# Designs tried in a protein design chat: miniprotein binders against Putative transposase y4zB. Part 13

Target 1, 356 residues: Putative transposase y4zB, of Sinorhizobium fredii (p55729)
Amino acid sequence: MITTGTPTTRRSAAGTAGADLCPVERCGEPARPGGRLERQQPSPLSPGQRPLADANARRPVAVFAETFGLLAGQLDRQTRREGRAMLRLIDSTPIPLGKLCGWAKSNGRIRGMKMHVVYDPDSDCPRLLDITDANVNDAQIGRTIAIESGATYIFDKGYCHYGWWTAIAEAKAFFVTRPKSNMGLKVVRQRRIKVAEGDGFTVIDDATVRLASKGDSKLPIPLRRLTVKRADGDTITLLTNDRKRPAVAIAALYKGRWQIELLFRWIKQHLKIRSFLGNNDNAVRLQLFAAMIAYALLRIAARLNRITMPILRFTDLVIRCLFERRDIAAIERPPPVNPSHRRPRCSPHQMSFAYV
Key: E = the ipSAE of ESMFold2; O = the ipSAE of OpenDDE; V2 = 0.75 times the mean of E and O plus 0.25 times the DockQ between their complexes.

## First folded at step 5 (miniprotein)

Design V1i (from V1b with A34V K50E V71I; at its last look DockQ between E and O 0.39; V2 from the best seeds 0.00; counts 0 for: pae E 2.2 > 1.5, pTM E .786 < .8)
Fold by OpenDDE base, look of step 7:
Structure V1i (fold): chain B 356 residues (1-356), chain A 80 residues (1-80)
Amino acid sequence: as target 1 above (356 residues)
Amino acid sequence: SPELAKFLEMAVKLLEAALKKIAKEGDPEKIKEVEKALRFAEKLLEIVEEEGDPEKIQDLREKFDELHKRIDQLLSQIEE
């Protein structure tokens, strides 16, 4: 049934809007005529730097390119004798050049060059493919590679060229890449995953696919799409023409791309490319080849000494020995962990290799 | 660059250390591999000499000559 009712009260809170807009009319003093920004002319190369810049401008880069090719060929011969899988990581790194290199092109992020490398991860042998302007597309340079039958080419989504992928397949070679997000793929057949778990990743999908567009003619090769979940929770899609290898093995090959990123990090860290004597394209190329020759020599020398550690670890030890004036005989021994140096808290985020 | 000179110096010292090990093994193919690596180190010196410390460059040249002489001696002893 019933009841009741109670009321009432209205309270009228009158918020006083004190609008003190003090209009301080600061008088526009007349803009003094724009002082000519004297373009600070780039400080002229010191008198001692000019001869070096001119010498480096005259040296034929081709001789050093050939020298590096021969060294790289010596490193690669051993891997072939051991019957190892022919892996070829393909990647590029921007080489930022300073304002002194006014000739250098911009890719919209940096002014400089781009170094393109083919890396054999089993021999730890880099090959310099090309040194280009920063605006050159990776897929253009990737197509200049001589395709080796039975080789597996591993590259990121930047190397998207259907004709080149077809040529790899026709040469009885393999590729592993990431499809671009706009690449329409149609599932033809779902594949059984026998082993899903890999080292720090899980294969969650494995399918035979084709290009969905009317352009089956653009990519007339059998393709396989893998979906891989990483331990961090990130999911990546892989594309390959390899129809035979286990899904986990293909995903592990693509995971191996981090090795070329470490090489690029090493090059940028130890080659003060920014301090290069010479404001010309030839000087920059020459110094990059010299660096690659030095790296290849250290690899050969390490191998001849039966040093089995990863080359980047060896080169880091070499550099530490050079800076600390330690004997080379001490390179075989890990530097004594001085317990008193608190491990710099390597933020766990620095080991997030963003497998881009 | 001074960094390339240091890498070259280290490469040469490692080749010398390798040659000392290989000399005990008597393997002519490994000796020839050191020789090939040394010729490439000399080509790298050509780049480094323009930018390097003249004293260190001279020390490296003398070290190349010493290593070549030692290679030739080792190869001759294997051919006898």
Scores: ipSAE 0.540, ipTM 0.879, lowest interface PAE 0.8, mean pLDDT 75
Fold by ESMFold2-Fast, scan of step 6:
Structure V1i (fold): chain B 356 residues (1-356), chain A 80 residues (1-80)
Amino acid sequence: as target 1 above (356 residues)
Amino acid sequence: SPELAKFLEMAVKLLEAALKKIAKEGDPEKIKEVEKALRFAEKLLEIVEEEGDPEKIQDLREKFDELHKRIDQLLSQIEE
């Protein structure tokens, strides 16, 4: 027991992280609170929880971040009333600034930013949004996400943080992810299913596992490992703390992660983020929050009109209405088949669907 | 930006269409949801105003005023 000593601090790799990478609750004096989990407490860096110094420098951004939070909250309450599952897709997308803004080039370096999103595929809406420097690790931002009891968090292997996975489990929530290639896992128990077919994939293994090293020191929660063969023949490994849902259901949730990629492509392509970027850091953040507010507002407006199409189809209809001046009532009706454009009837592999 | 302004225009058109349908249903809670969405659209307009076409921005402001007046009338009629 050392009663006096230097407080434990994180060494800054670039010397640009400032005095604290995790402000509040990560103090060098006094000594740290109990456990690794509390030492990895969420940063007030989330969109609605900015530090006072950051709020003073970025007051307009904070106001729009709060506006987005209110819109996202409204959509979540509607989804809960419908009794839909609480799904949370987590990912980030880079926003390159070097070719878009002159100020982004400094001392010969090209600066970049990253947009972090928690997306609900059932509501077709982002739930949380944060904008950071591109150098910020995905897992570090992931751990700042407030955990909702009953939710299922779906993310890729970049979000490997044992303390955060433990926090998700302790909050009575679930996660589905992929383990890193070098993660040592030991089978504790083989489950009954060996092969189970889903839509475009097959689950070929299902086992209870633990870390090869003592789990209670690093990851003190029971884990389940699924081996999934994709339609292209490639095999992926999934890791989850959900021991109740069928393996096919868990694999289907992970497959659904493509929806967040569709959101990112939609935002970059149709909102012309490249054209929105200003000459400084706060202007970029403001434009990205504005784009997300526009998206959330369109989703609310669509729901009020009882438009429930998946994101891909909805974006096509929005673009058509913006540029073709189509009647809004036409959005709810599939386009009629023009007989002059009909193709000869083909095998199922060559079929096109006619709207009726 | 021009694209953001177009999405704001689309949102306003969708909110107007929703209000017309909801007015026939007479649901005050849905009318209040339209009102709340309009307030968020006005917040987005603050960003669009700095880079948008002044004539289109003025049209949007007039449309917001028109929709707010319609909402007030509808809520007064239902609560009476």
Scores: ipSAE 0.476, ipTM 0.861, lowest interface PAE 1.5, mean pLDDT 68
Fold by ESMFold2, look of step 7:
Structure V1i (fold): chain B 356 residues (1-356), chain A 80 residues (1-80)
Amino acid sequence: as target 1 above (356 residues)
Amino acid sequence: SPELAKFLEMAVKLLEAALKKIAKEGDPEKIKEVEKALRFAEKLLEIVEEEGDPEKIQDLREKFDELHKRIDQLLSQIEE
């Protein structure tokens, strides 16, 4: 089933481990969509984190990470859209470990970890960026992404880091985000809105803006602010460095962030993340990577079967067919859509299964 | 983990169904994609074996062997 939801918005927290201790590929790998081969990564210690002998205990995680990278590369090749423009959805989701794992750190709302994901909806290619303690800064993890020229990065206000936004702009890339509630913006110039109406929303303001903050904060790039009224009456504000695309197109890109929420929901609903039996950090990481491998395998298999329905609906139907021992081909004729779900399936930013 | 083994069974059934359709079309690139996916599913099986039901694991191994044999046959026919 497809559900509407808001991603859990995270306040930024500092800290990333190096690539060998965090087996996460940076976004924008050059010309090699196949990912890493089965060769294991070296496992050097991060400063002040672990003894050298602990590196051997992390080998199973590296094997899972390598397997996921190769699967993600296959999925990317099946679905890669030709052209220069690319979309990158960035978000994190809490993995509550609660009182079952006393070693887990707290961010004041949950005790546990966070899973940080970069998702390419055009190639249907998820990438696990990092798994961190719950108190680690989202923007610090977001900054580890290798910036691809021409790409558009869509993320929430928890990824506010002016240096990173400047780096995106300098790389001739784009971002779409929400401003923080305390961000002072001054209108430099109103922009004309040629097409205001989008799918389920209306753009009611489009302006060139600048940071109005006094003091140390600087953001030396052109900024554009959109005000968007959704069909339910709620108004949101978007911020971007993209001065060329129509306002409705930029708002549609941000609306498409629901796709990463669907990925997080799928992982949590079908893999029972809250039922970890492991009692250490490595065991939790292994289970999370195994979940991502299962997701990637299912996506590849669906693509090879030419199934184009959203992943949550597909997963429900496949599970029902498995329990009832029916042919998987029957899944291509889904039951009628539940009328309580109102968002259209045909949005270009909705998650979909399609053959190349 | 019983959840992981269940999803592996699901993935194998989907890959089997895909191979059946792709074999009729004779597209070697898609057959190779199924083969790559099967190899990674086998890697996941190796991990599940440490905590899984031996009977279910044996059934999956036999299915993997059957599918690889079918793939080898199909690719050999196309290359000639």
Scores: ipSAE 0.376, ipTM 0.800, lowest interface PAE 2.2, mean pLDDT 68
ESMFold2 (binder alone), alone request of step 5: mean pLDDT 76; pTM 0.670
ESMFold2 (binder alone), look of step 7: mean pLDDT 77; pTM 0.680

Design V1j (from V1b with K50E E51T K56L V71I; at its last look DockQ between E and O 0.43; V2 from the best seeds 0.00; counts 0 for: pae E 2.6 > 1.5, pTM E .725 < .8, end hemmed in, 9.8% free)
Fold by ESMFold2, look of step 7:
Structure V1j (fold): chain B 356 residues (1-356), chain A 80 residues (1-80)
Amino acid sequence: as target 1 above (356 residues)
Amino acid sequence: SPELAKFLEMAVKLLEAALKKIAKEGDPEKIKEAEKALRFAEKLLEIVEETGDPELIQDLREKFDELHKRIDQLLSQIEE
């Protein structure tokens, strides 16, 4: 699981750079996509003003990001018409930039940027929410998602915003998250656990809870707390507004956040290839966007070729074929692997890749 | 970017191989999934075009056109 923690970063006062990177629509994209893509240059007060220069520096990334968002929305609507569940995994990852990128801001832990993603594991479709300075907190970006009734939003404790959680509940949608450290919860009622065992975890507690003290009025919705022991011995606490699904099903949804971690790991592996696009802000944004598209492409290609190996292993083999001129068809049949050097990931979605 | 263009070339070859397999099956859902992949690849090509080898970029454009036409043919066959 990727836990991003609670961000301590304040957003900078210069908001024009972020507006083009914060799409809020999930479904039903505007009929005229990319209206900001065809906008004429704003009338500057002076030739060197930062708002004009900043907008031009980000124009290529914003054009591609909006076009991809429209395509992803079209594919998501097609999947929903086919009667599939609506799951939305939300996460972010820091992208550390070295001293060669002096333009990058610091959040006290890293100097760099953050990449924010929404991922639908059923359609295998990632969507880039935003690429922000490291100072921007996760909850600020998470709230930009258009809430879809019936959907389930899964995110970590860095996305704690009681108003947003309330909006999700009022839209007849659901969330699964973790409480922040020091969040006080009072048990209202214990719940019976009929099925405790899941794939790689055990639910050991299930309770109706409320915020302790004054917190109840801040979050006026019923809350359910699960305590889950993972097979590796770690115990985690989950919070949800879902009072109907079995506890093991809710825990399985949170476990599925690992799929975004695979994307982030893949992107970071590619960023270590320094010669891709360069070091300036726009080049880094293009590189991140391109890496996300490449990952989505590989996921689909693996599924179409019925590849059953973990996605990170598959991408390693593809890269080796590029540099060794190996036949691509050989990738469809994985080479022998020593199991003592590799442990299976607990990732149900990756098990859908089949070898023909 | 030259490395990203080569990565895109190999991804396109994977799509081409997959499309030959799914053409034999005739499964509409797999054909639609291949179309999704082709659209993602086209957007990646747009990003790469400014920094890639012009000859490689032109070859990729031709491959995309061929794959798109093949997908259209397969989808039309399903209507029949």
Scores: ipSAE 0.306, ipTM 0.772, lowest interface PAE 2.6, mean pLDDT 66
Fold by OpenDDE base, look of step 7:
Structure V1j (fold): chain B 356 residues (1-356), chain A 80 residues (1-80)
Amino acid sequence: as target 1 above (356 residues)
Amino acid sequence: SPELAKFLEMAVKLLEAALKKIAKEGDPEKIKEAEKALRFAEKLLEIVEETGDPELIQDLREKFDELHKRIDQLLSQIEE
């Protein structure tokens, strides 16, 4: 007879201390009429910048664009002779034009322009496709490129145009992109992954796919979907018409998009548009061309000097040499890493993972 | 900008240093890359000439002429 002693739960009465809410005195000071926020007129160009702005406004950007295109095309021809894969990274970057450029259109996020670039990663040669208003769609500009047979075009989800992807395939070229999340893809065949592990990523799925909707008429080309897990744990989907290359090779090609983002980062870092020689459309275009030419020149100069360091690091060293009046021969020697400066935790690897 | 002109000066000095190495190696492909780099540098000069230091711009033009002569000499030696 096991006596179940019921323990009596003493309900302690929590006293409701009525906190007297002090009456917030409504100091109804009449809202002084909203001082018209004087639209700070964009600081006028300094008197010394006006002649330069006017000079740059008169220079035909087209001549520089054509010449740059010719020089870029000559670099690409050399890379082709080496039997390397014809790669074409296509991307765009917004160029924020501050309040100084009142003429610039908005894309809803920034007021400014958009620079559209094709980059050959093997020649390290950027080609300007166009400099447009910030509201121009990437897929519109991507369709203006001459499709080269055997080339592989690598672009993000912004370049979604089924007719253009069909035209790439019909030209016996390839594309590697990311499908939009709303792109209904039906698996036709699961593919065997022979090698899953890549440099900082794993291919976890490889399938032949088609559009799930009656849209086979909209994209009448055989497609392949890859699912790639990055080392950071993020998963991305790739879409390609390349049915032959190993899954890891296709994923590595898409990883290579970081190279064009280095160009864009470099351009944005050096384009102090606020301090540059004009706020007109032509002057901004010239500055973008100058920055691209400067980048290409640095890449070539780095290669010719057998400099294997990342281009941003090389550029930082060049800039430091310029400011510190150091001998250029010292660029070959990385400055002594002062051990007290915490290595910026952005390992080159972490940046490479962001772009897979 | 004055910053771009100084940047171009540095790029030209790098190209000059590269050409001294290339001249010893006799690599035709590197000579052609150097020629392309020089043409890029000249096009950058055309953009910055209105805004750079006039003395620096003139010194850069003189350096381009020297670099062209060196490249042409190196190219002629490959065609022989």
Scores: ipSAE 0.362, ipTM 0.805, lowest interface PAE 1.4, mean pLDDT 72
Fold by ESMFold2-Fast, scan of step 6:
Structure V1j (fold): chain B 356 residues (1-356), chain A 80 residues (1-80)
Amino acid sequence: as target 1 above (356 residues)
Amino acid sequence: SPELAKFLEMAVKLLEAALKKIAKEGDPEKIKEAEKALRFAEKLLEIVEETGDPELIQDLREKFDELHKRIDQLLSQIEE
């Protein structure tokens, strides 16, 4: 990654010789998408052969990646305008590649793709999408994300890269993550807390910590460790550089990370992304960007209709409207739930009297 | 994929519904936002065009023409 004269950080394009101007350095949107776009791939055909190539293999994926960035930026502008927190959930999901994946395994090597997403739970919209080979480490992709001052980045223990955590802190941004099980942490100062109750969890410890061995050289930023007891009785440890927010607020932010997993399930379920049998990586990448553009477009259209319900319910209602030809206005006022599906447990006495 | 074509159809139906509400409000910024969304929908159609149901694709093309004419009409009715 290199710093350009624009307010975004430009990254080197993988697999492109002399690629100084190949990726677009900045979108025209007021939002800062980070300047990260899909990795460029060399064309499989010479220019003279392109008209005879598969249309999907020939189409420029970068253009569709830019389109997604513009749509995501539009929703992000609304989130900022409404004064909502600048939250960034980061995770990835594997995408198996049908027959291509099978071919790779026959050579003793597994091949697939991985979709990396930066997701804003308040706007319910992905902000950044990157497609890589499945063997690319999650932490490597994280470090290519342009950091927004004031943002809070929430990610799992697969994104352990001390230089990146330091960069987040230096950019006046925050992170919330989980330490790897083998991380040696040393308490520097116990913070004053009484047991602090949250919604479905309790914070039982709050301390300033550092890495036990050579911590100052590896990670030269102040760290805060929270110990959180969940409703199921399990205890988890969180690490953050946010030393000012209440412990329950930080724990609640991490609890909300499940929303990115719902996004992944929704995309895979409704777009059947796992069943791709594309002829090459470019065709698969194009379909993945198309799926995310469709999702973002659907969210913009919903917003223009003043629809604010959760995504799973919203999608179900839209599908019913299409197939049952119900008034689209009914989506704003969902159909009544069948009372039989809400049947409460009846006492044995109640049932006995009803039977007579 | 057929699923992408269906999602495109959903977005177009929602844009159609939105334009009816926007027409009553007369908000030029919302009209321009709907126009932008429709142009992105057209780009998505390029990807699904060769793999979608031909009847659905043809219906979507006709709906795009209809929505563009409606947007142009609404923009022409505003003072600036």
Scores: ipSAE 0.407, ipTM 0.812, lowest interface PAE 1.6, mean pLDDT 67
ESMFold2 (binder alone), alone request of step 5: mean pLDDT 77; pTM 0.673
ESMFold2 (binder alone), look of step 7: mean pLDDT 76; pTM 0.670

Design V2a
Amino acid sequence: SPELAKFLEMAVKLLEAALKKIAKELEKGDPEELKKEIKEAEKALRFAEKLLEIGSPEELREKFDELHKRVDQLLSQIEE
ESMFold2 (binder alone), alone request of step 5: mean pLDDT 69; pTM 0.533

Design V2t
Amino acid sequence: SPELAKFLEMAVKLLEAALKKIAKELEKGDPEELKKEIKEAEKALRFAEKLLEIGVSPEELREKFDELHKRIDQLLSQIEE
ESMFold2 (binder alone), alone request of step 5: mean pLDDT 68; pTM 0.522

Design V2u (from V2a with A41V V71L S76E Q77K)
Fold by ESMFold2-Fast, scan of step 6:
Structure V2u (fold): chain B 356 residues (1-356), chain A 80 residues (1-80)
Amino acid sequence: as target 1 above (356 residues)
Amino acid sequence: SPELAKFLEMAVKLLEAALKKIAKELEKGDPEELKKEIKEVEKALRFAEKLLEIGSPEELREKFDELHKRLDQLLEKIEE
């Protein structure tokens, strides 16, 4: 319920809505030769990149981002040595900055932040991590991601950037995404679907497509569109440049995207980023990079112990056993005689304070 | 943060468990494979030490010193 009335009646209305005094340069229409204004600054999603416009960025944040990159690279080399697929789940999540408000500090506004992640489900570890203002567009950050040949990038419709999708294809990599609802696609060729039932879904359409109305000049790569019926009966549309994999396999890759949501849930529950003061942007960035370095170290240590349980589940169990003092006492001593027998949370197959 | 210290402590405990596992496999395991695992533990430990420099508890620092000593001892035994 937005009313077009005069909510700001005390403003001088010499022009409607105060008028833009500068000439209207529409986005994408160059007013200058050479496109100097169109050069975009790198995002710190990669260890080699630094934010040029961020006056609050300091060397310690860059050092931790670089350290995380090196550690993530170690996990990647181990995964490649084991011959596992190169999957890259991309998404972002708001950072819960609670109670950093005007009541305590009289600052009047709480600035929102979000964390951008490239996640490898095989290593169960983030490969890239960046923290931005909440108003930064996902596609703006996505397009700064360095492309790995042979990798498959899986992301939602917030990451629509035709130049970046083209770059992925040119790098001999793949993407699986969802088209925006207003994206005009036309069928070039209908593909034959054999029997396309997957685990909890069915592929009901498979077609080679292109952008309508001369859009081919903006996205000049072959595209494939899948329509997938989910277990709940809803349908979703997928778009990919992978023309070789079976439709069921591509749909399964996108279904696997839930794993990044599980990581985000874990981060929000366990990092406890509730409030910061002063140079809060630097403090949040430093804490997040340090926490993710610790997570990556935990993942390496778990692999060295040949732990096959997903690390998020393992981490939760270990925290409960090792850091809840009252629980370890119950494990070490015989339980009191009680008709209702209850098993301790920790098993002989889990670490304990007595072992360490 | 307290949560970061807990994650580091957990990583240290897992690295310690990995070294104890390697020690049990000294007689029956492949020496070259065991050396590779020791190098992976060493690399992980060096990354963890960078986090300690920003003011993690002194107790974790002592644990890292213990782990380095165990790494050296295991490497010597494997080479014998």
Scores: ipSAE 0.074, ipTM 0.591, lowest interface PAE 4.7, mean pLDDT 63
ESMFold2 (binder alone), alone request of step 5: mean pLDDT 79; pTM 0.705

Design V2v
Fold by ESMFold2-Fast, scan of step 6:
Structure V2v (fold): chain B 356 residues (1-356), chain A 81 residues (1-81)
Amino acid sequence: as target 1 above (356 residues)
Amino acid sequence: SPELAKFLEMAVKLLEAALKKIAKELKNGADPEKLKKEIKEAEKALRFAEKLLEIGSPEELREKFDELHKRIDQLYSQIEE
């Protein structure tokens, strides 16, 4: 009884994709505009390397991917209901298989996979998870993301794909990114210098620009360029199609992109994957999806208990509470720093701390 | 993995706490329609947690999953009354 989206204009009848993708779809939302990666795209292989992509993902992987998609969709609907901004941080992190699969090291090279994530900082939860071969370009994954009207997509310069940026704009959504060093931009409107202070940065320039090389034929959308001076004195350039928000707000959104690194840190610190056999890519994929499901469940369970705090503090408190045998329902409050106590030298009695 | 088992156990404990809180709020006259939404969320989360058993999470959690499903069914029945 759940209906999702409209067909993509590029949908293919091809077989299994080279990526293990779990799209997030909500009832009544547009279907993922992807389908561009429905066919497996071979990665260039060096001598002695083996393909990392698993063309025959086991049914259990698909079940877990589907479960994650449903869970993430539930969180998206709650965010919309609460009237929060629809922010989407996009990034990827490498998962070196040579450290997980002993047989991979026998080739003198470390195999690799990438985990691609779309993350909502307001809910502190991933909305999309895709696991690909390390050779898959970040921008190729962007093309498969279902674009939500009104959402703002924040990503680094690795996600440069003009067709995808155009699709975001045409879907009445926004992006904030950094241009590649060789992009070449030209001012199309009189340069506007607006010095505006934010938290830990200053916006020193705001201009309407276009591509210098092929202009409207390659990227037929209006662009806005911001120059931001950081607290350390370094200057960065931001590129966006959002002409409505104040410059400091856009710069703050990009500054907040670091939050996806907290998710990656959490996954790497708390997910232990062990594999010692060849053709064990499915085991790695299962562990990654399982970790993401556990994370999403933890976030939902915390929300049902009205626990509201940033993910870094929340995960630290949860782990500490489990270690100290503290009541998990009390996580909303910081755990006791130190009990007031003395070191008993001769007493046979130990200080006993009950669950709190 | 041990880390996965820890987080699943944490999620189960939080779900137990949430259902007990919902039961208490229901007895205190909270809005049944609001509670219905929270129960549905808990039910979906529990259904997702069960998938993690296939990856080597502690089998002892199976009994807790069954207990939580039973509590959810009881809460629905109380709201319908």
Scores: ipSAE 0.072, ipTM 0.600, lowest interface PAE 4.4, mean pLDDT 64
ESMFold2 (binder alone), alone request of step 5: mean pLDDT 81; pTM 0.734

